# VHH binders against Putative pumilio homolog 16 (APUM16): the designs that were tried, part 29

Target 1, 332 residues: Putative pumilio homolog 16 (APUM16), of Arabidopsis thaliana (Mouse-ear cress) (q9fie9)
Amino acid sequence: MANNNSFSMSTMFNTIQEILNEEPLTVPSPPSRGGYSLFHIRKAEMDIQRIFNFMTGSEDLKDDISVLDTGTLMWMASLMTSDCDYFMVITTNKNGSKTLQKLMGMSDDMDVFFFEAIMRLFIHVMTDKYASYVTIQGMRVFQQDKRELMYDQILRYACFLAGDQYGCIALNEIITDLDDPYYRDQLLDIVANNALLLSNDAYGNFVVQHVLKLRDSRCTRNIADKLCGYCVELSFKKYGSYIVERLLEAGDVPMATVVLDLLACKTEMLIRLARSEYGNFVVCKALELTNEILTADLFYGLVNRLMPYRHLLHRSPRSKIATILDSMSVPN
Short names: E, the ipSAE of ESMFold2; O, the ipSAE of OpenDDE; V2, 0.75 times the mean of E and O plus 0.25 times the DockQ between their complexes.

## First folded at step 17 (VHH; framework vhh_7nfr_2)

Design p03 (from q05 with G103D D104E E106D; at its last look DockQ between E and O 0.60; V2 from the best seeds 0.00; counts 0 for: pae E 2.2 > 2)
Fold by ESMFold2, look of step 17:
Structure p03 (fold): chain B 332 residues (1-332), chain A 124 residues (1-124)
Amino acid sequence: as target 1 above (332 residues)
Amino acid sequence: QVQLQESGGGLVQPGGSLRLSCAASGFTFDDYWMHWVRQAPGEGREWVSSINWYDDSTYYADSVKGRFTIARDNVKNTLYLLMDSLKSDDTAVYYCAARYYPDEYDHFRHYDYWGQGTQVTVSS
């Protein structure tokens, strides 16, 4: 399938023409004259429209970036980051984002322009489908001092980003890539401390799920603590049930926390959960995981409450709960 | 209303080719990972192939790698599976599926939307 960035070209052209006609184009001063007259001519003729066409063109144009000289690239970086609208038009385009990512890391001096634009527009960049990957690339290739400032912004806005449809994906990529224990632990703590709010969010749940997959024992314990008392409520919901299942699998303490929540609700609620679209999987996993000698008290706690209602559980298609309860039945 | 509609299945000889299509509507197609999952007679579901939304990278099960090609057309909101060098064990119902957030490919409960499937039969 082709990357098709050109079907928006008429809108982009109109926007660019309006900008160029209403405001003076801010370009850097030309290099000193003399031995570089061809270089000056090429830079003077390159306008923001040519930069937009180059940056947002097809993937084949990304291979052409290596043939441009350093001075031209530096001038391009300066111009496309000189205005917030220029930067956002480029970075919110699929090809523009990919091309900018190829420019990043080539020169520390050029990276200053990209860094300052990202920081100026941080929330706008991080909540965009494609521009957020420019920030992710910066965290991979920028100098350490720049990366640390970017981590500070991530920490400040973590919960806001987690609740955004694109921000949650970008945040999870950053969590995956972040090896610095100081920033990693702080970010994990923010997610864990807000686990209930995030688990109930249409997008934040993906961040909680992602963090649980890291299997960081301290973070997992903190999440379990914050979700204690809410596991039944969560288990009625599509994404909440997945989070509860991950807690059940995460170790003996998180598992016990979940099972004790299940046992703490009224039997009528537990049966409703066991028959529900999503909660049946939670109850089934709780039975499977507690069916061990060391957790027999939890297992039989669940069995004793479910067994009197076994006939209702057989009417639930695809539920394994009834099968487990049948294996506990004695003859006659 | 979200709809995924597969087409292009049918009967084919061993070594033959088929192209499956999946027309999508009712959701923002280019925000989703798209997948093909198949189910052979008497067997469970098997993940076949996936394509992401952000760089269109493609992923394949070992059983089909090199023989099948997944592609997406974000203008037509259509997912494709080109199946070459078909074998009798490729006989299955092929499902189109969508998932917002990437996860283990065989966690089928985590998929957000499913098509009704199209039958592919490879026989002499």
Scores: ipSAE 0.560, ipTM 0.807, lowest interface PAE 2.2, mean pLDDT 84
Fold by OpenDDE, look of step 17:
Structure p03 (fold): chain B 332 residues (1-332), chain A 124 residues (1-124)
Amino acid sequence: as target 1 above (332 residues)
Amino acid sequence: QVQLQESGGGLVQPGGSLRLSCAASGFTFDDYWMHWVRQAPGEGREWVSSINWYDDSTYYADSVKGRFTIARDNVKNTLYLLMDSLKSDDTAVYYCAARYYPDEYDHFRHYDYWGQGTQVTVSS
């Protein structure tokens, strides 16, 4: 009685929502701005608006950053990060995000402010279209100790981020920039271990594709193992088919895994796949890549299964599969 | 419904200029890489140019580099291709295409959305 614990994506989303609903660590409220005169408040408000305008202004204004003294920049950084909402407003702005990225790395002292703000709002920043690039930049320019702490957060939320519309892009960039084998391997392991889930996800599939493109043999093998038995089903899907094709191209072991799935499925399913919008590319690729001496058994296995139905395959316009099969029917 | 509608094609003499436009609707335009792809008669598809949504970085095929300029207006959800110094070899149907995640430019099946195309003919 194989307890098919169908890890429902819904459960993962629910768990993440629960985590997101966990009360933000009460960062001690900045000391109660008690006695500042209305004038000081107005001035502060004006300063906030000025900073916002500066940060979110056109790229042409960015040349002005170089004119600002270190003290002013530090003050700006402090003010921008003093309030989470204010920081988010700046970071989620396209220009604001870009300006922040330029400020990052200018000073270690300044970076402390940005680091802390990012860490407080880590998930929010990483799942935002523009703010996520601030984190990416942090991973590039921050000191090692800060990067390590950020890595820990990335690892913790890696699967969630992979399934996020913008998080997946950020995650892929971070993976690409990773120079520490320890963190890189852990992240790749997370992706590989969740390959089935991510491959079927609207955004997670891009992470799987990206990881496969890195051609890490261990990771690729692990992904192949996790997708074993599911390659046919994935091949019917637009992005799933891309993943399966990447596996076919990754080497002998992943290729064999995919082809064996193709050989193990019902004939009707294989023919359906070969005629499908996306699956036809997978089947064609499988035939092309197995048409070698060392994999001849796999090739002929596919050919033998497909050959009786070649007439159906010819009905598909420009079927490469049919062409391959026809080439095999010519008696030497 | 997702729609990409190309316009601005036509007949032009060698050395002339054209401006193509692609109006996008039905999807979040500024989330996508936008591309121009062309297909000459009897030839396969050829990647022409791409523009990033994040930093507006632009990329060009060697065949059009220095002559073509890709641009986007996210407010108008419109992609542009300015084509200068047109040559006979530029004669093709030009397609606007969108891709969410960047990949090899010549992997045409990976593009998410396609326009119907606009004909560009360069002839003396």
Scores: ipSAE 0.823, ipTM 0.916, lowest interface PAE 0.7, mean pLDDT 89
ESMFold2 (binder alone), look of step 17: mean pLDDT 83; pTM 0.850

Design p04 (from q05 with G103D H110Y; at its last look DockQ between E and O 0.83; V2 from the best seeds 0.00; counts 0 for: grease 25.1 > 24.2)
Fold by ESMFold2, look of step 17:
Structure p04 (fold): chain B 332 residues (1-332), chain A 124 residues (1-124)
Amino acid sequence: as target 1 above (332 residues)
Amino acid sequence: QVQLQESGGGLVQPGGSLRLSCAASGFTFDDYWMHWVRQAPGEGREWVSSINWYDDSTYYADSVKGRFTIARDNVKNTLYLLMDSLKSDDTAVYYCAARYYPDDYEHFRYYDYWGQGTQVTVSS
């Protein structure tokens, strides 16, 4: 039994791997011919086939849904959520996901079916390209008690979802929609506490980027603290440089953290960074932002390290670093 | 090898129309936001239009809204820009671009893939 208050990454990964490796539900084979009619066994399958075709069909079905009576809608909700495979086949289809989202929020009674299916399949839904948007819609339209349970699951699996190709996108949408400080602050803290791992992840970096865009001062300071010592390495990378530039812009403390990292690395490495495709923008922004009286020690720390290489930096026409250094020269 | 190849540019009179195409290969086209970005001679790049992969929602710069239409064909892996009511200010090289997770549309250095561009010239 796992400790639910623990955010142990190893325990979480083992639990998630078990969930993802569960045997898919299968449609039963027809029974032997001696015992049962084809019509009896096939009725539920034929009904779900009609629902599947309806849900995954043309976008024109939107008008058709609006004319259906409540009893028919309740029957559809019950049947399509009655089996994990039925639900997943519908929700992983682009049109099926869109159509289901239109059904959600129409009735609290129908929403119970959708909520229970989502929670049963939470990891599978949240890591799917289209099904994850069904969960996002639920968080927009479900009653508060359901939304709270869904946020608990988001907090539990946040780092796993952040590292997933589609989970990172869905997680970011949820972060955008969060308005409850209790869940918002906890989720932001999880992202910040794991910022180094996430910033180096193929998909997790998008989550770090997103939370920095929120401009939450506490979260941003926490991210800067966790990335301290790693800003140079990150700045060589397309998305790592984005993260570092946002830290530079986020206030005096995150900015100082980044600049001190730049000053702490070997001069050869700093010059390589200043000439690199993405790092040149980081160094340039650091120079621009520290060029003030209160940060003069940081500014001149950078200038003193870069000035001896001004001629080499002039050969890098994609940045304004050399121009900034030239403005510091004293003509005679 | 990722490739974005634009076509359909040319010379047109003011008030005219053009249809740009962008053939995509070497990546999962359906997973990306697709974009048109233009660059007039001697000027910086300007975002024109975007279309998402999820519900095909479209977004336009104010300068082209109501005149341009972006569309994508996920079967043919092709992005389109239908340009109507063209003005001399629309003269530019038009680039097809792809981005996995968009932020500010003007943050061009963080786009994942770029085409080589196609010239559109609107001349009286």
Scores: ipSAE 0.679, ipTM 0.853, lowest interface PAE 1.5, mean pLDDT 85
Fold by OpenDDE, look of step 17:
Structure p04 (fold): chain B 332 residues (1-332), chain A 124 residues (1-124)
Amino acid sequence: as target 1 above (332 residues)
Amino acid sequence: QVQLQESGGGLVQPGGSLRLSCAASGFTFDDYWMHWVRQAPGEGREWVSSINWYDDSTYYADSVKGRFTIARDNVKNTLYLLMDSLKSDDTAVYYCAARYYPDDYEHFRYYDYWGQGTQVTVSS
């Protein structure tokens, strides 16, 4: 009685929520700004609003960044990052995020402020629609030591981010930009090791698809291994079918893995798959790709299983599978 | 329910202009890449144009580059296609489509949502 501990993504998310509810790394509170006079507070408030307006203003206003002196920019950076909520308000704004990205990389000194803010709010930033691009930009322009620290966080939360609506997009961009084999390989390993979970996730599947498109042989093989025995099930699903198609295209070993799953399943299941909304594409592609001399055994295996049910496959509108099978029935 | 509704198609003379609109509802419009795809009679689907939700970057097929302009209004949840200098070869049903994650635009299977299409006929 194999306790199929179906590791539910929900459980993972719950666990991560628990982790997130754990004590934010106490970044030392900026020194308690002593008794700023009401006037200073008002001025500061005005400045905060001005900065906000500047940051979130139209792209046409962004040309003004080039006119600002380094001191002013530094001051702005300091002020924007002095409060987490304020930083989040700016970074979660579409224009604010873009403006912030332009500021990043202008000065190492400024980048320290941005880096610290990102690190304090790492998950929040990475799972936000616009703020995540600030992190992406940081990974591009920050000094190596800062990037490494960010990588560590990305690795730590990779699965969580992959399953997030916006985190998955950010993660894919980061993966694409990675030039360090050490971090890249680790991240790919995480994705591969969790390929089944991610492939069944509404957003995680995009990460798996993306990684497969990178055509890293090691990663692809690992993914194939992890998805072995699950390709038929995945093929019934929209994004799952995309993953399986990518595996078929990835090389001989991944292709064989998929085809063997197709050959190992019950005939009824195979026929259902071949007639299904998404699975028909998988089966068709499998036939197309195996119709070569070196993989003839796989091809004929599929053909032999499908041929008795050709009549059912013909009932499917525009069935390419039926066409392939018909071509095989012609007595040379 | 997700809906994409195209409008603005019609009959136009060569060299003329049309503006297509696609009204989107039932999903978060500004999370999606938006696309125009066309299908001429007896031909397969052809990618026409795409627009990114993040930076509003635009992409065009070579056949329409310089003549067509794609735009989006996230407040109105509407996609637009301005078509200038229309040619007979532009005659097709034009479809609005949405994709959550960008991939090869020629892979139409990967699009998440489709409109019903609007007919554009360019004829003298």
Scores: ipSAE 0.799, ipTM 0.903, lowest interface PAE 0.7, mean pLDDT 89
ESMFold2 (binder alone), look of step 17: mean pLDDT 84; pTM 0.858

Design p05 (from q05 with G103D H107Y; at its last look DockQ between E and O 0.66; V2 from the best seeds 0.00; counts 0 for: pae E 2.3 > 2, grease 24.4 > 24.2)
Fold by ESMFold2, look of step 17:
Structure p05 (fold): chain B 332 residues (1-332), chain A 124 residues (1-124)
Amino acid sequence: as target 1 above (332 residues)
Amino acid sequence: QVQLQESGGGLVQPGGSLRLSCAASGFTFDDYWMHWVRQAPGEGREWVSSINWYDDSTYYADSVKGRFTIARDNVKNTLYLLMDSLKSDDTAVYYCAARYYPDDYEYFRHYDYWGQGTQVTVSS
């Protein structure tokens, strides 16, 4: 019926393309390493170069932020957020990001400057290695009305962020911190509805893995449903196999979904999976978890398919499958 | 061609100190969490210490806390472990390891890259 993933992804790409086609940000030369001290410097004498040096300087050279007066801090916040290039140069620097995070939450009035800069540059900030942690800190310390606007943007761009090398890390941190049921459930639903696409993505797989570790039963069931029919294919892949193992561990319904996928493929494919670099761990875990009275039909389904090939499976020295099958032999 | 190469192991008396180094190449070192993991002969692997890339937070197993210090130099792509107040129980092969996605430190199959190991022996 509906091609939900294709439509949602196309809408997201159109929005991202519009942002990327805006006038490019011009980034000034970064401040020299070494830094300056702002201690005892009059606010009127301070310039943007000194702010750059202070914010991006090494830990050894920085003043303690707590000794600066409120007027100086407010002036710094206003000036560094007055230009998109200033903000991005500071926040994309490792020390700049760390220093800005220390300033955030100190004053709601200062936080308005930081919030507006983040929202103006949201995609650029969220896909940057260090700047994304400024947004994460904002989610922790900003007033609720600001946090709600930020959650709306995260929901809007969730799949794009999940596919980004740094965006996936930032998104996972936000998912960990998120305790508002309204936004939490919506974000988890977006990840689950796109689970197949994300599980096959170089970075999106980390988001699926992370969500499964939360042990949210509704989200886990939705992911299992979306991955049904694909568990064998995923189990041949490094990160796909981890996702399938997480499903096996997640509860009776996700476990059954995976095991039924394994049992539905041809025996030659199941044996190939059982001998493969990553799939052997999936098959082994499926055997271990189904070896109980209530799941005996699943367990013996697997054993019956694997036992005729037990000797071939012994030639897989990194696998415990053959050992498990040996324990099923009839005692003397 | 990823390579993690440990050095600095050796024989030391109880109470002594050693400094381990791990030179990294073939991947973007400063995008990874870096770890030390050790294995005594006939024993399983034991997580020792980790350091992230974004805020330099450090983490230690209870057995080494207060005695070991992990550090990284992202310019030289080198990981360090300073080991002080060494005990006979610290005798093991010490491995440098890297992981892109942070997970439970004990899930060793989820680590992306491993070094060759360096032997540390504490004996008197």
Scores: ipSAE 0.555, ipTM 0.802, lowest interface PAE 2.3, mean pLDDT 84
Fold by OpenDDE, look of step 17:
Structure p05 (fold): chain B 332 residues (1-332), chain A 124 residues (1-124)
Amino acid sequence: as target 1 above (332 residues)
Amino acid sequence: QVQLQESGGGLVQPGGSLRLSCAASGFTFDDYWMHWVRQAPGEGREWVSSINWYDDSTYYADSVKGRFTIARDNVKNTLYLLMDSLKSDDTAVYYCAARYYPDDYEYFRHYDYWGQGTQVTVSS
């Protein structure tokens, strides 16, 4: 009685929520700003609003960044990152995010402020629609030591990020930009090891698809291994079918893995799949790709299983599968 | 219900211009890459243009590059295609499509939403 501990993504999310509820690393509170006169507070407030307006203003105003002196930029950076909430308000704004990205990389000294802010709010930033691009930019322009620390966080939360609506996009961009094989391979391994979970997730599937598109042979093979026995089930699903198609296209070994799953399933299931909304594309592609001399055994295996039910497949409008089967029935 | 409604198609002479619009509803428009895809009579689908939701970066097929301009208005949830210097070969049904995650443009099955299309005919 194999306790199929169906690791529910919900459990993972709950666990992560628990982790997120763990006490934010107490970044030492900036020194208690002593008795700044009401005037200084007002001025500071005004400055905060001005900075906000500047950062979130139209792109046309961004040409003004080039006119700002380094001291002013440093001051702005310091002020923007002095408060987490304020930083988040700017970074979660579409224009603010873009402007911030332009500021990043201008100075190593400024980057320290941005780096620290990102690290304090790492998950929040990475799972935000616009703020995640700030992190992506950081991974491009920050010094290596900072990037490494960010990588560590990405690795730590990779599965969580993959399952997030915006985190998955950010993660894919980061994966694409990775030039360090050490971190890249680790991240690919995480994706591969969790391929089944991610493939069944509304957003995680995009990460799997993206990784497969990179055509890393090791990673692709690992994904194929993890999805072995599940390709039929995945093929009934919209994004799952995309993943399975990618596997079919990825090479002989992944292709064989998918086709063997198709051949191993019950005939009724195979026919259902062939007639299904998404699965028909998988079966069709499998037939198309195996119709070669070296994979003839796989092709004929599929044909032989499908041929008795050709009449059912013809009932599906514009069934490419039926067409392929018909072409095989013509006596040379 | 998700809807993409194309408009602006019609008959135009070679060298003429058209502006297509696609009104989107029923989904978060600014989360999606938007695309134009066309299909000529008797031909397969052809990718025409795409626009990113984040930075409004635009992409064009070689066949339309320099002549067509894709744009989006996230406030109005509308996608546009300005078509200049139209040629007979541009005659097709033009479809508006949406995709959450970008992929190869030729993978038409991977588009999440499609419009009904609008006919563009370029004829002398």
Scores: ipSAE 0.849, ipTM 0.928, lowest interface PAE 0.7, mean pLDDT 89
ESMFold2 (binder alone), look of step 17: mean pLDDT 83; pTM 0.847

## First folded at step 18 (VHH; framework vhh_7nfr_2)

Design g11 (from p04 with Y113H; at its last look DockQ between E and O 0.53; V2 from the best seeds 0.67)
Fold by OpenDDE, look of step 18:
Structure g11 (fold): chain B 332 residues (1-332), chain A 124 residues (1-124)
Amino acid sequence: as target 1 above (332 residues)
Amino acid sequence: QVQLQESGGGLVQPGGSLRLSCAASGFTFDDYWMHWVRQAPGEGREWVSSINWYDDSTYYADSVKGRFTIARDNVKNTLYLLMDSLKSDDTAVYYCAARYYPDDYEHFRYYDHWGQGTQVTVSS
């Protein structure tokens, strides 16, 4: 009685919530704000608003960053990152995010502030439409030690991020930018190990697709292995079919894996797949690629299974499969 | 309901200019890469241009590079294609398309949404 622990995405979310509820690393409390007079508070408030306006203002104002002295920039960075909510408001703003990215990398001292803020709000930043690009920029411009810490977080939450609407995009960008084989391979391994889950996810599938496009032989093989036996099922699905097509294109071994799945399934299922909205593309591609690479056994295997049902395949609008089969039936 | 509606097509002389528009509705426009794809009579689909939602980076097919300009207005949920120095070979139905995640532009199956297309005819 194999306890099919259906790793429900809900469990992952719950676990992440539990992790998020773990006490933030005690960043030393900024020195005790002595009795700032109401005047100082108002001035500070004004400054906060000014900074916000500056950061979120039009691109035309961005040229002004170059005119700001280092001290002012440091002060701004400090103020922006002094409060998590304030930082989020700026970072989640389209212009704010862009401006912040421009500030990042200007100095190591400033980057410390940004790094700390990102780390405190890591998941929130990475799952935001615009804020995630701040993290991406950090991964590009921060010192290696900071980047490594960020990588650790990315690795820790890789599956979660992959399943997130914006996280998946950010993750793919990060994967693309990764120059460190150690971290890159780990991320690829995580994606590969979770390929089936991610392939069935509305956003995770994009990560799998992206990784397959990288044409990393090890990763591709691992993904193929994980998806072995599931290619037919995936092919009935919109995004699943994309993944399977990518596998077919990824090389001989992944292609063979897919084709063998197609050959191993019941004939009725294969025909259904060939006639399905998404599966027809998979089957077609399989035929095309096996024919091109002269894997005669695989190609003719498919042809032989499909040929008796050619009449059904002709009824399918725009069936390229039928055309391929017809070309094979012409007696030289 | 998702809708992409192209407009601005028509008959133009060689060397002329056209401006295509694509009005988008029913989805979050500014989350999507937007694309122009064209199909000439008797030919397959051809990628023309793409624009990113994030930084408005633009990409063009070699056949249209330097002549066409893609732009988007996220407030109006509208995609544009400015076509200058039109040639007879530019005669095609032009389609607006949306894609959530960027991929190879020539993989047309992976586009999420398509318009009905607008006819552009370049003839003397």
Scores: ipSAE 0.836, ipTM 0.920, lowest interface PAE 0.7, mean pLDDT 89
Fold by ESMFold2, look of step 18:
Structure g11 (fold): chain B 332 residues (1-332), chain A 124 residues (1-124)
Amino acid sequence: as target 1 above (332 residues)
Amino acid sequence: QVQLQESGGGLVQPGGSLRLSCAASGFTFDDYWMHWVRQAPGEGREWVSSINWYDDSTYYADSVKGRFTIARDNVKNTLYLLMDSLKSDDTAVYYCAARYYPDDYEHFRYYDHWGQGTQVTVSS
């Protein structure tokens, strides 16, 4: 494949761990009120250890940023982005990420340092729990030319990020925040075109869930098309059933896709689904939504398949299906 | 071996206060959104409050807003609910719950982990 990355992560993390394990250099005591600690720090005296302590310190130090002059902030941005290890130690820390986000957008010149660090480490940043939010903030506050380069990288790595523990969360934030229809529609199309793979992934399913919540008609139709033939399999799973239920609710075509899948499987599989922990809710919703004059053929298709097994469905303590069947006349 | 254990429930007079705790183990607590959900006798479950893992932003049902405070301690893996100005209709079993990726707070079947619940009774 064309994509490869020879950057050594293990060397980087070993170096960071050595820095974190060193005793800090002795510095003058700050004022007893912590909110003034940076007031007395000169640009020339600040070193990387002091920057680490400031950036990763408590949240109440966030307001101290406004006291610092632009030259000091520029020096800090330059130094903390000068080394990939420094940047990653700061941004993978919860408070470090939050503090960096406050610095972003203050100056276009300062943002160049942050942008270049993010792009140099893009995959590492986007798959980190806290550092990914630095990238998300950049997409909110950077100049358009920088944001477009970042969107290009998001599109390139979308499926990889969707399958990552933290990348899926970050990708969903980006999908929510996208203002540019050109990039938003492309990202939605990538998710929809890969919906089956993602829906079966431990983390990718959350991205499919998220795009369905947007209620974008075109994206939802594309997802339904890609999941056609797989709705029963998905409905056995906690999050797969969520996806299928959202398709049932989305309109006539997605609903018909799901119900026809239910009707197409073997009766023993349909009954297993109807008695399962999550699938019972899918079958129940399918019955409820098709119990209308315009969808009577789908409704009675389901009823005719389920009614002979009504006694088994009554033995299922999780299911309302038997109750629904009891309330209905026997179909023709 | 996931465990969520609530404590701190009890009997309190109207206008009183309680502090609920929920000790978590067996999962990576700080990767999850944490929630309080309550169930009054003969009622369905009702979402009360949530707190994210990212920046600890908090969310509250309208019925408790301004009276309840949710907090989390990621070092102790503990979720808290400080309940002030308690009313008789706050009487319920309060459950601690965890969810990796919340979509809607009322979709209870998609929550990943549930506690056993602790009884809160507000009575004169």
Scores: ipSAE 0.661, ipTM 0.843, lowest interface PAE 1.6, mean pLDDT 85
ESMFold2 (binder alone), look of step 18: mean pLDDT 83; pTM 0.850
ESMFold2, look of step 20: ipSAE 0.604; ipTM 0.821
ESMFold2 (binder alone), look of step 20: mean pLDDT 83; pTM 0.848
OpenDDE, look of step 20: ipSAE 0.815; ipTM 0.912

